# Ledger of designs, part 102: miniprotein binders against q6w4x9r395to579

Target 1, 185 residues: q6w4x9r395to579
Amino acid sequence: GHCSLEGGSFVTTFDARPYRFHGTCTYILLQSPQLPEDGALMAVYDKSGVSHSETSLVAVVYLSRQDKIVISQDEVVTNNGEAKWLPYKTRNITVFRQTSTHLQMATSFGLELVVQLRPIFQAYVTVGPQFRGQTRGLCGNFNGDTTDDFTTSMGIAEGTASLFVDSWRAGNCPAALERETDPCS

## First folded at step 9 (miniprotein)

Design qa4
Fold by ESMFold2-Fast, scan of step 9:
Structure qa4 (fold): chain B 185 residues (1-185), chain A 92 residues (1-92)
Amino acid sequence: as target 1 above (185 residues)
Amino acid sequence: GDYEEWLKEAEELFERAIELWKEAVEAAENGDFEKAEELLFEAAILTYEAAALAAEADEHATTEEQEERAEELFERIYEFARRIVELIREIY
């Protein structure tokens, strides 16, 4: 199964339907019992500098009990708040430069993340068949049903889709997990 | 109205993106890979901007006919965007 975050505001679920949303927070992209140590993949959106796009993807986060790996649009990779040079390897996760425009996070547990850095920061999520029917979050439930209530019959999100995406919001807005500019005021 | 304006802007940006794509191909065929990259990247950006405008038109449609037109345009633009980013990954 494939899920993608493209063009700053579009998400295509594991069941292959695109939708658009206008959030500026951190959202749960993927949670599953198949992820070790209570793992979750999250997407950070902020206001876009492009005239016709309200929001854009600015970072992707993999969070577990052991790791908080942040991949930012400025090509900075951190784990637990510390900058890491690539290739970076933990016991189960390797982050490396796949091409001049792409970073890859490979795992031992059936999750692969590819991040396009240029010209637009985008993310592509691949999961193995063991995740089928066992995912939740913005990428959908991966149950093989192409008719999802949070998208229109035409594939464009509206109405209840805003409540769907808001339900997957993690913490406060804007979620600047990669930034240390907390003013403490 | 807003619908007509967003739909027209989506069409105009999409046509500009196609023109940049053609120029990128020509630059690559002439061995100017720096210019080809610049044009291809601009085409990708404009294509997603056009898709966003088509989606905006769909959200502001007041009739089923308007929704159908915006949806058809969005599908064409989004398919083109996916082809461009696939090519970028293959090249680079």
Scores: ipSAE 0.345, ipTM 0.715, lowest interface PAE 3.0, mean pLDDT 78

Design qa40
Fold by ESMFold2-Fast, scan of step 9:
Structure qa40 (fold): chain B 185 residues (1-185), chain A 92 residues (1-92)
Amino acid sequence: as target 1 above (185 residues)
Amino acid sequence: GDYEEWLKEAEELFERAIELWKEAVEAAENGDFEKAEELLFEAALLTYEAAALAAEAEEHATTEEQEERAEELFERIWEFARRIQELIREIY
């Protein structure tokens, strides 16, 4: 299955329906028991420079008990807070420059991430068949049944999309927003 | 209403994106990959801006006919975005 984060604010699920994203936080993109060491993909959104998109993707994070790999729009790759030269290899993960504008994270466990750096920071997620019906997050449940996934007529809905997106917040929101909404924090 | 303004702007940006894409394809055919990349980048930016405007129009449609028109425009723009992204991946 294929999931994509495109044009700053659009997400296309594994069941191939695009929806528009409105949010400024870190969100769970993909969780699955198929990912080793409690692994998850996360997407970081911030205020957008695109004229009609209020938020845009600024970083993708792969987090597990072993690794915190961050690929950011400024073309910096870190693991556990340390900057890494490409190609960067671990036992199960390799991050490398695929083209002048694309980075790839290849894994041994059926997950592949391709990140476009220019002209717009975008992400493309590919998962193997073992992930079918075993995913949750912004990329959907990958069960081949769109009726129990987030659904809209065109993959775009104001009310339902906002509630779906908000449900996948990872809790790493900017401190200023948290202080504004919770005076006791 | 805002719907008509967003729909019109989406159509105008989409037409501009198509023209830039045609110029990019011509540049690539002539071996000018630097110019092709620059034109494709501009086409991609305009295409996603057009898609956002079409989506905004759809979200604020007040009739089924308005919603259907915006949905059709979004689908055309989104399919075109796929074409541009494929070409961007092919040009180093």
Scores: ipSAE 0.531, ipTM 0.805, lowest interface PAE 1.7, mean pLDDT 80

Design qa5
Fold by ESMFold2-Fast, scan of step 9:
Structure qa5 (fold): chain B 185 residues (1-185), chain A 92 residues (1-92)
Amino acid sequence: as target 1 above (185 residues)
Amino acid sequence: GDYEEWLKEAEELFERAIELWKEAVEAAENGDFEKAEELLFEAAILTYEAAALAAEADEHATTEEQEERAEELFERIYEFSRRITELIREIY
């Protein structure tokens, strides 16, 4: 399955459902029991430098019990707050420059991340078939049905992107949309 | 209205992006990778800006016909962006 974060503010889920992103926060992109050590992939959005895009992707984070790998639009790769020279290797993860404009994070557990650094920072997530029906987050549930791809962090299927996106916030930042009803936590 | 302005601007940027992409492909085929990269990067930026404008038009559409036109434009831009991304990755 393929999920993409493109053009600053657009996401296409593993089930090929596109939607637009208006938030400025850290969001959970992918959670799955297939990720070791309570791993999660997260996306950081901030105010856009691209004309006519309100927000844009500025960093991708892989977080687990052992690692906090941050790949940012300024071409800095850190782990647990320390800058790393490429290629950077851990037991299960390798981050390296694939082309002059692309970095790749390869893993031993069926997750691959490619980030485009220039001309605009973008991310491409690939997961193996073992992830089918076992993903949660902005990339959707990977069940082959696009109608329930907006499943919130509370397990509720929404018909709109705004409540879905807001439910996957991971940081302390303003909500993208003022909620009509109280959140279930 | 804003819808019509955003839709027209999206169409104009998208047409320009397609032209630049064609020029980039020709430059790459002729071995001029510096020019190809410059043109391709400009095409990519215009494509992303066109997509944002098409999405904005869709969000502010007041009729079913307006929504359909904006959605069709966005789909064309999205498909085109995939070609640009592939070419950027392949250029050397």
Scores: ipSAE 0.106, ipTM 0.544, lowest interface PAE 6.0, mean pLDDT 78

Design qa6
Fold by ESMFold2-Fast, scan of step 9:
Structure qa6 (fold): chain B 185 residues (1-185), chain A 92 residues (1-92)
Amino acid sequence: as target 1 above (185 residues)
Amino acid sequence: GDYEEWLKEAEELFERAIELWKEAVEAAENGDFEKAEELLFEAAILTYEAAALAAEADEHATTEEQEERAEELFERIYEFMRRITELIREIY
């Protein structure tokens, strides 16, 4: 299955449901029991430099009990806060420059991440068949049914993207999509 | 309303992106790979901006007809965006 984060603010789930993102936070992109050491893939969104898009992808994070690998739009790769030169290898993960505009994180456990660095930072997530029906997060549940792709972190299927997206916030940051302005302020 | 303005801007940016892509192909055929890269990257950025505007129009559609027009435009822009992204990956 394939999930994509494109054009700064667009997400297409593993079941091919597209939606648009308006939050500025770290969000859980993919959680699965198939990921070792309580692993999770996360996406960091910040205010966009792209015209007509309010938010854009600025970094992708792979977090487990052993590793915190961050791939940033400025082409910096860190693990556990230390900058790494490419190719960077651990026991189960290799990060390398695939092309002049793309970095790849390859794993031994059926997850691949490709990030486009230029002209716009974008991410492409590929998972093997073992992940079918066993994923959760912004990339959806990978069960072949798009009607429940907006399943929140509490396990409730929502009809709209806004509640779905906000349920997958991982960082200590404001829920931009849930905020209301006081009209008298 | 804002819907018509967003839809028009999306169409204009998309047309400009297609023209830049054509110019990029021509530059590459003439052996000017530096110019081809610059034009291709500009085309990609404009395509992404056009997609965002078409999505904005769709989100603010007040009639079924407006929603259909915005969705149709978005699908054309998104298809072109995927093709540009694949081409960038192939070249670079």
Scores: ipSAE 0.252, ipTM 0.651, lowest interface PAE 4.3, mean pLDDT 79

Design qa7
Fold by ESMFold2-Fast, scan of step 9:
Structure qa7 (fold): chain B 185 residues (1-185), chain A 92 residues (1-92)
Amino acid sequence: as target 1 above (185 residues)
Amino acid sequence: GDYEEWLKEAEELFERAIELWKEAVEAAENGDFEKALELLFEAAILTYEAAALAAEADEHATTEEQEERAEELFERIYEFARRITELIREIY
């Protein structure tokens, strides 16, 4: 299955459901019992450099008990806070430059990530068939039914993207909702 | 914003993106791959901007007919964007 984060603000789930959102936080893209060492893919969004999009993807993170691999829009790759030269290899993960504009993270456990660096920072997630029905997060549940792709972190299926996306925030980032009162008034 | 203005802006940016795509193909045919790549990057950016505008039009639609028109435009633009990004990935 394929999940994509494109054009700064667009996501297409593993069940091919497209949606758009705006946010300035780290979000869980993919959690699965098929990922080793409690692994998860996360996406970092911040204020946009792309026209007509308020916020955009700025980094992708693979986090496990052993590794915190960060690939950022400025073409820096770190693991556990330390900058790495490419190609970078661990026992189960290799990060390398696939083309002049793309980096790839290949794994031994059925997950592949391709990051487009230019002209727009974008991410493409590919998972093997063992992940079918075993995923949760912004990329959806990969069960072949698009109607429940907006399943929140609490297990509730939503009809709208905004509640779905907000439920997958990681940590104590500000809510996507704007304050009604202007504190500068 | 006004539905018609969002829709019109989406169509205009999409038209500009298609023009840049044609220029990129022509540059590649002439063996100028550096210029082709630069034009493909600009086409990709404009295509995603057009898609965002079509999505805004959809969100501001007040009738089912307006929503359908915006959704159809969005799908065409987004399909084109995917083709550009796939080509960039494969070639460059």
Scores: ipSAE 0.034, ipTM 0.464, lowest interface PAE 7.4, mean pLDDT 76

Design qa8
Fold by ESMFold2-Fast, scan of step 9:
Structure qa8 (fold): chain B 185 residues (1-185), chain A 92 residues (1-92)
Amino acid sequence: as target 1 above (185 residues)
Amino acid sequence: GDYEEWLKEAEELFERAIELWKEAVEAAENGDFEKAQELLFEAAILTYEAAALAAEADEHATTEEQEERAEELFERIYEFARRITELIREIY
């Protein structure tokens, strides 16, 4: 299955249903029993400069009990707070530059992440067949059921998606924190 | 009203994005790969902006007919966005 985060406010789920949301926090993109050591893929959204969307994807995070790999829009890759040179390899995860505009995180457990750095920071998630029916988060449940209640039938979010998105908030809200900082610093 | 304004803006930006994409193809055919990249990147940005405007129009539609028009426009724009994104990945 394939899930994408595009244009700063659009998500296409593993069941191929697109929807739009507005959010400026960290959100759980994918959780699954198939991910080792309580692993989760998360998306960090911040305030955008456009008046209508108010959101932009700024980082993708893979978090487990052992690792916190952050890939940010400025092409910085960190693990557990330390910047890493690419290619960066752990036992089960390799992060490398796929093209001049794309980074890839390849794993041994059936998850692949590709991020487009330019012209717009976007993310593409691929999962193997072992994930079918075993995912949760913004990317959906991957059960083949197109009648789930979180998005409209045509894939444009209408009220129900805002509650769905809020349910996947992972705590940190960078835009809210930014607003509380000294405006003159 | 806002619906008509967002729908019209979406259509205009989408037409501009298509024109930039055509200019990018011609620049590449002429061997000007730097200009082709700049034009293709601008086309991608405008395509997603047009998609956002079409989505705003759909969310503020008052009638089923308005909703249908906005959805049809959004689908055309989003399909084009997917094609541009794949092209960027193939080339760059």
Scores: ipSAE 0.486, ipTM 0.795, lowest interface PAE 2.2, mean pLDDT 81

Design qa9
Fold by ESMFold2-Fast, scan of step 9:
Structure qa9 (fold): chain B 185 residues (1-185), chain A 92 residues (1-92)
Amino acid sequence: as target 1 above (185 residues)
Amino acid sequence: GDYEEWLKEAEELFERAIELWKEAVEAAENGDFEKAEELLFEAAILTYEAAALAAEADEHATTEEQEERAEELFRRIYEFARRITELIREIY
């Protein structure tokens, strides 16, 4: 299965459901029991001053009990807060420059991340068949049914992207920009 | 209304992105690879901007016909964006 984060604000889930959102937080892209050491893939979004998207992807994070690998739009790769020269290898993860515009994080556990650095910071997530029906987060549940792709962190299928996205927030961050435009909140 | 404005802007930006793509191809054919890269990157950026405008038009649609037109425009733009992105990955 393939999930993509493109154009600053567009997400296509593992079940091929596209949606758009605006947000300035860290969001869980992928959680699964197939990820070792309680691993999770996360995306950091921040304001975009020039783009009609209003917010854009600025970093992708792989977090586990052992590692916090951050790949940022300024082409800096860190693990546990320390900058790393590429290629960077651990026992199960290798981060390397695939092309002049792309970095790749390859893993031994069926997850691959490709990050486009230029001209727009974007991310592409590939997972093996063992992840089918066993994923949670912004990339969806990978069960072949797009009607429940907006399953929240509480396990409820929502009809709107806004509620879905908000349920996958991680860390301390401002309320979603969509909520700021709601006069009832 | 807002819908018509967003839709027109999306169409105009997409046309400009396509022209930049054509200019990038011409620059590459003339051996000017630095200019080709600059134009290709600009085309990619404008294509995603056009997609955002088409998505905005869809959000401001008040009829099913308007929604369908905006969604079809978005689909065409987004497919073009993916093709440019694939090419960038292959080249660079």
Scores: ipSAE 0.478, ipTM 0.787, lowest interface PAE 2.4, mean pLDDT 81

Design qs1
Fold by ESMFold2-Fast, scan of step 9:
Structure qs1 (fold): chain B 185 residues (1-185), chain A 91 residues (1-91)
Amino acid sequence: as target 1 above (185 residues)
Amino acid sequence: GDYEELFERAIELWKEAEELIKRAVEAAENGDFEKAIELLEKAEELLFEAAILTYEAAALRKGDEELFERIYEFARRITELIREIYEELEK
């Protein structure tokens, strides 16, 4: 299954349901019992300079008990707060530059992430068949039925994206740091 | 909630996107690749909105199996066109 975060603010779920949202926080993109060490994939959104969106993806985070891998739009890769030079390899995860504009995070557990750095920051998530019906978060539940793709963190299927997205918020909000637009600049 | 309102709006956006795609092809054939990219990016944005509206229309008709399936298939077709445009822009 494929899930994409594109055009600054658009998401296409594993069941191919597209939606748009405007958010400036960290959101759970993918949780699954198939991810080792209580792993989760998260997406960080902030105010956008992208012409087709008011907010945009600024970083993707893979968090587990052992690792906090952050891939940001400034092309910096960190693990547990330390900058890493590519290719970067752990026991189960390898991060490398696939092309001049793309980074790839390959794993041994059926998750693959491709990040486009330029011209706009975008992410593509691929999961193996073992994840079918075993996912939750912004990428949906991967059960072959788009009518329940907006299942909230409380297990309720919503008809609209706004309540769905807000339910998957995971703490940190870059906008809460009082990022300011200077009207006189 | 009338699924037909959502579906009609989706079709209007689809038609506008098709015209932009046509203009993008013409621009590329004339060597104006900057204009072609701009038009494809606009078409992609309209198609994303059309797909969202079509999925919402399908959800309103879950009780009508045959109609749900047809609207849902159309939403998938719009989503596939978005993927084709993305692949072209990624070249």
Scores: ipSAE 0.000, ipTM 0.277, lowest interface PAE 12.8, mean pLDDT 76

Design qs10
Fold by ESMFold2-Fast, scan of step 9:
Structure qs10 (fold): chain B 185 residues (1-185), chain A 90 residues (1-90)
Amino acid sequence: as target 1 above (185 residues)
Amino acid sequence: SVLEEIAEEIFEAAIDLYEAAEENDEEAIKRAIERLEEAAKRAEEAGFEKVAEAVEEVIQAVEEGDFKIYEAARELTEVIREAYERRALE
């Protein structure tokens, strides 16, 4: 299955359901028992410009008990806070420059990530068949049924993307509040 | 810039189309198809022929009552991805 984060604010799930993303936090893209050492793939979104409601992808993170690999739009790759020269290899993960504008993270456990750095930061997630029905997060549950693609972290199928997206927040970000007029709030 | 604008128009129209199809809103479906047709024409004029073809396939799936529209969306996103990659390599 394929999941894409494109145009800075558009997501297509593993079951091919498209939606628009309007968050400014770190979100869980993919959690699965198939990922080793409690692994998870995460996406970091920030404001794309001066518009309060517009957001864009700024980094992708692979986090496990052993590794915290961050690929950011400024073309810096770190693992556990330390900058790495490419190609960067571990036992099960290789990060390398696929083209002048694309980085790839290849793994031995059925997960592949390709990030486009320029002209716009975008990410493409591919998972093998062992992940079918065993994923959770913004990329959906990969069960072949698009009607439940907006399943929240509490296991509730939502009719709107906003509640679905908010349920997969992973960072200590302020809740997306209705615009405040008080500068102290 | 032109490819980014066309892709954004396509994604927005496709999302509107899928939502309208789930709600069985015939007027909204027609409006979304018209926006996709305009985007496909713009893609053709800009030289992105495969992007235009993928958009036309989505339109045909909806018009023929093919409820595999989400499968067509997957092909559309992959073709747009390939167009971005080709452009970035230039």
Scores: ipSAE 0.011, ipTM 0.347, lowest interface PAE 9.2, mean pLDDT 71

Design qs11
Fold by ESMFold2-Fast, scan of step 9:
Structure qs11 (fold): chain B 185 residues (1-185), chain A 90 residues (1-90)
Amino acid sequence: as target 1 above (185 residues)
Amino acid sequence: SVLEEIAEEIFEAVIDLYEAVEENDEEAIKRAIERLEEAAKRAEEAGFEKVAEAVEEVIQAVEEGDEKIYEAVRELTEVIREAYERRALE
């Protein structure tokens, strides 16, 4: 299954349901029992300065008990707050430059992320068949039925995207990505 | 870039199409198809032939029913991603 975050404001779920998104928080993009160590993929949105949307994707985060990998629109990759040069490898995850404008995060557990850095920051999520019917978050439930793709964090299917998106906020706003302070400044 | 503008127009029209189909609003469906036709023309003129073809498949799928629309939209998003990747390799 494929889920995409494009144009700073558009999401297409694993069941191919498209919707438009406006928000300035960190949101849960994908949670699943198939992700090891309580893993989750998250998307950070902030006020847009580069797209026609009011808000845009500024970072993607993979969080587990072992790792907090952040890929930001400024082409900085960190794990647990430490900057990493590419290619960066852990036991189950590899982050590398796929093209001059694209980074890829490949995993051993059936999740793949491709991030477009330029001209606009965008993300593409691929999951293997083991994830079918076992996903939650902005990418939908991957059950082959688009009518319940707006299932909130409380398990309620909504008819509109706004309530659905708000239910998947990770913590309180403001969720703007804080710029790292230069250690020598 | 031209590709980003075309992609944004396509996604806006696709979202409108999904909403119109869910509401069974025939006039809104027609408006969304007209916008997709214009986007396909722009894509073709800009040299993104596969993108134009994928948009035309979405338009054709409207007559075939919701599941076919979902399949065509999935293919469309993949084709657009590939177009961005190909441009990055230039």
Scores: ipSAE 0.050, ipTM 0.526, lowest interface PAE 6.9, mean pLDDT 76

Design qs12
Fold by ESMFold2-Fast, scan of step 9:
Structure qs12 (fold): chain B 185 residues (1-185), chain A 90 residues (1-90)
Amino acid sequence: as target 1 above (185 residues)
Amino acid sequence: GSEELFYRAARLITRAIRAAYEGDFEEAKRLLDEAFKLIEEAARRGLDEKLIEALREAAKLVREGIEAGNPELIERAEELFERAIEEYEK
């Protein structure tokens, strides 16, 4: 299955349901028992442009008990806070430059991530058949039914994207709650 | 209304750009053909002419990039497309 994060704020789920959202937080894209070491794929969104309502993807994070791999729009790859030269290999994960504008994270456990760095930061998630019906997060539940693709972290199917997206925030995002409309307030 | 058509066309162009970067030129061209149909429908429903022109130019640049084997045209299409989205969302 394929899930994409495109055009700054467009998402297409594994069941091919498209939606758009605006947010300034880290969100869980994919949680699954198929990911080793309590792994999760996450997306970081922040402000884009001069408008306080505009947001876009700025980083993708793979987090497990062993690794915190961050791929940022600034073309920096870190693991556990330390910058890495490409190609970068761990036991089960390889991050490498696929083209002049694209990085790939290949894994041994059926997850593949491709990020477009320029001109627009975008991410493409591919998962193997073993993930069918076993995913949670912004990429949906991968069960072949789009009617429940907006299933929240509490297990409730929503009709709109906003409540769905908000339920998948990672942590409390205090900056978003304290957000001011101008820099001086 | 025209808002729904704009976002549907924008999504098709984004998918076409992805398909082109992956080398799936047949899928990219199919998606561009669908995008052009939605762009014309949006124009008939009164969507801003500047936005329509930007979407048409983005789709055209993707097609030209595929036909010429020129990734810079596809990159320019992405930049133009993102500016069109930003302008619409103001």
Scores: ipSAE 0.000, ipTM 0.136, lowest interface PAE 17.3, mean pLDDT 71

Design qs13
Fold by ESMFold2-Fast, scan of step 9:
Structure qs13 (fold): chain B 185 residues (1-185), chain A 91 residues (1-91)
Amino acid sequence: as target 1 above (185 residues)
Amino acid sequence: GSEELFYEAKRLITEAIRAAYEGDFEEAKRLLDEAFKLIEEAARRGLDEKLIEALREAAKLVREGIEAGNPELIERAKELLFEVAIEVYER
């Protein structure tokens, strides 16, 4: 199955449900018992002035008990806070430059991530058939039914994207919203 | 139904874009050819003309972007596909 994060703030789930949102936090894209060592894929969004979105993807994070791999729009790859030269290999994960404009994170456990660096930062997530019906997060539940793709972190199927997206927040939202509401600036 | 053909055509165009960005232009062209065939089948089965036109324009932009080596055309196709897909799901 394929999930994509494109055009600043557009998402297409593994069951092909498209949606758009306005958020400036780190969000859980994918959690699954198929990911080793409590692994999760996350996306970081921040405010943007692009013509088609007020928010944009700025980094993708793979987090497990062993690794915190961050791939940022600045073309910097870190693991556990330290910058890494490509190709970068761990036991089960390799990050490498696939093309002049794309980085790939390949894994031994059926997850593949491709990030487009230019002209706009975007991400493409591919999972093997073992993930079917076994995923949670912004990429949906991969069960072949789009009507429950907006299943929140509490297990409730929503009809709209906003409550769904908010339920998958991780970390703190930037202070940009508070600055935005100050009329004296 | 014809609406299932809409989702399948959109999926093929999206996969063609991914293949193109991976440098697999032969696979991208193959997927676009399949998408064009499904779009014409969807038109014959009575899919909304506005959706047919959007799918045709998106597929055309991807093909032209690949042929010209112009990623701006592919980004325009992606924007169009997202806008029309969200509209369909909002129904």
Scores: ipSAE 0.000, ipTM 0.216, lowest interface PAE 12.3, mean pLDDT 75

Design qs14
Fold by ESMFold2-Fast, scan of step 9:
Structure qs14 (fold): chain B 185 residues (1-185), chain A 90 residues (1-90)
Amino acid sequence: as target 1 above (185 residues)
Amino acid sequence: GSEELFERAEELFRAAIAAYEGDFEEAKRLLDEAFKLIEEAARRGLDEKLIEALREAAKLVREGIEAGNPELIYEAARLLTEVIREVYER
């Protein structure tokens, strides 16, 4: 399955349901029991001053019990807060420059991430068939049915994107939303 | 050059975003400007395949705006992302 974060504010789920993203927090993009060490893929959004969109993708984070890999729009890759030169390899994850404008994070557990750095910061998530029906987050549930792709963190299928997106907040929200932080699972 | 094709793709993204936010008149204005740039690029002999993709994306944005159909605008955004990828992977 393929999930994409494109054009600053547009998302297409694993079941091919498109929607526009509104937000300035860190959000859970993908959670699954198929990810080792309680792993999760997250997306960081912030206000955009370059386009007509209010918000844009600024970083993608892979977080587990052992690693916190951050790939940011300024072309910096860190793990657990330390900057890394590419190619960067751990036991199960390799981050490398695929082209002059694209970085790739390849894993041994069926998750692949491609990040376009320029001209617009964008992300493409690929998961293997073992993830079918076992994903949660902004990328949807990967069950072949688009009618429940807006399933919130509480397991409720919503008809609108706004309640769905807000349910997947993981932190780093503006001051107005800091009074209500969703726990990182 | 490839920078001109990228600028044209960016204008189409801006039109799609403006349309989605409900400023349909501004979106139409930006779309008209994008069409003019695409036509100029075509006259200069830039890559025919990329120009055709940009024209198709612009058509989808126009149809989405006129029909008030965000699905067509999202489809256009995906096509524009493919065009941007092709330009930068050269």
Scores: ipSAE 0.000, ipTM 0.163, lowest interface PAE 17.1, mean pLDDT 72

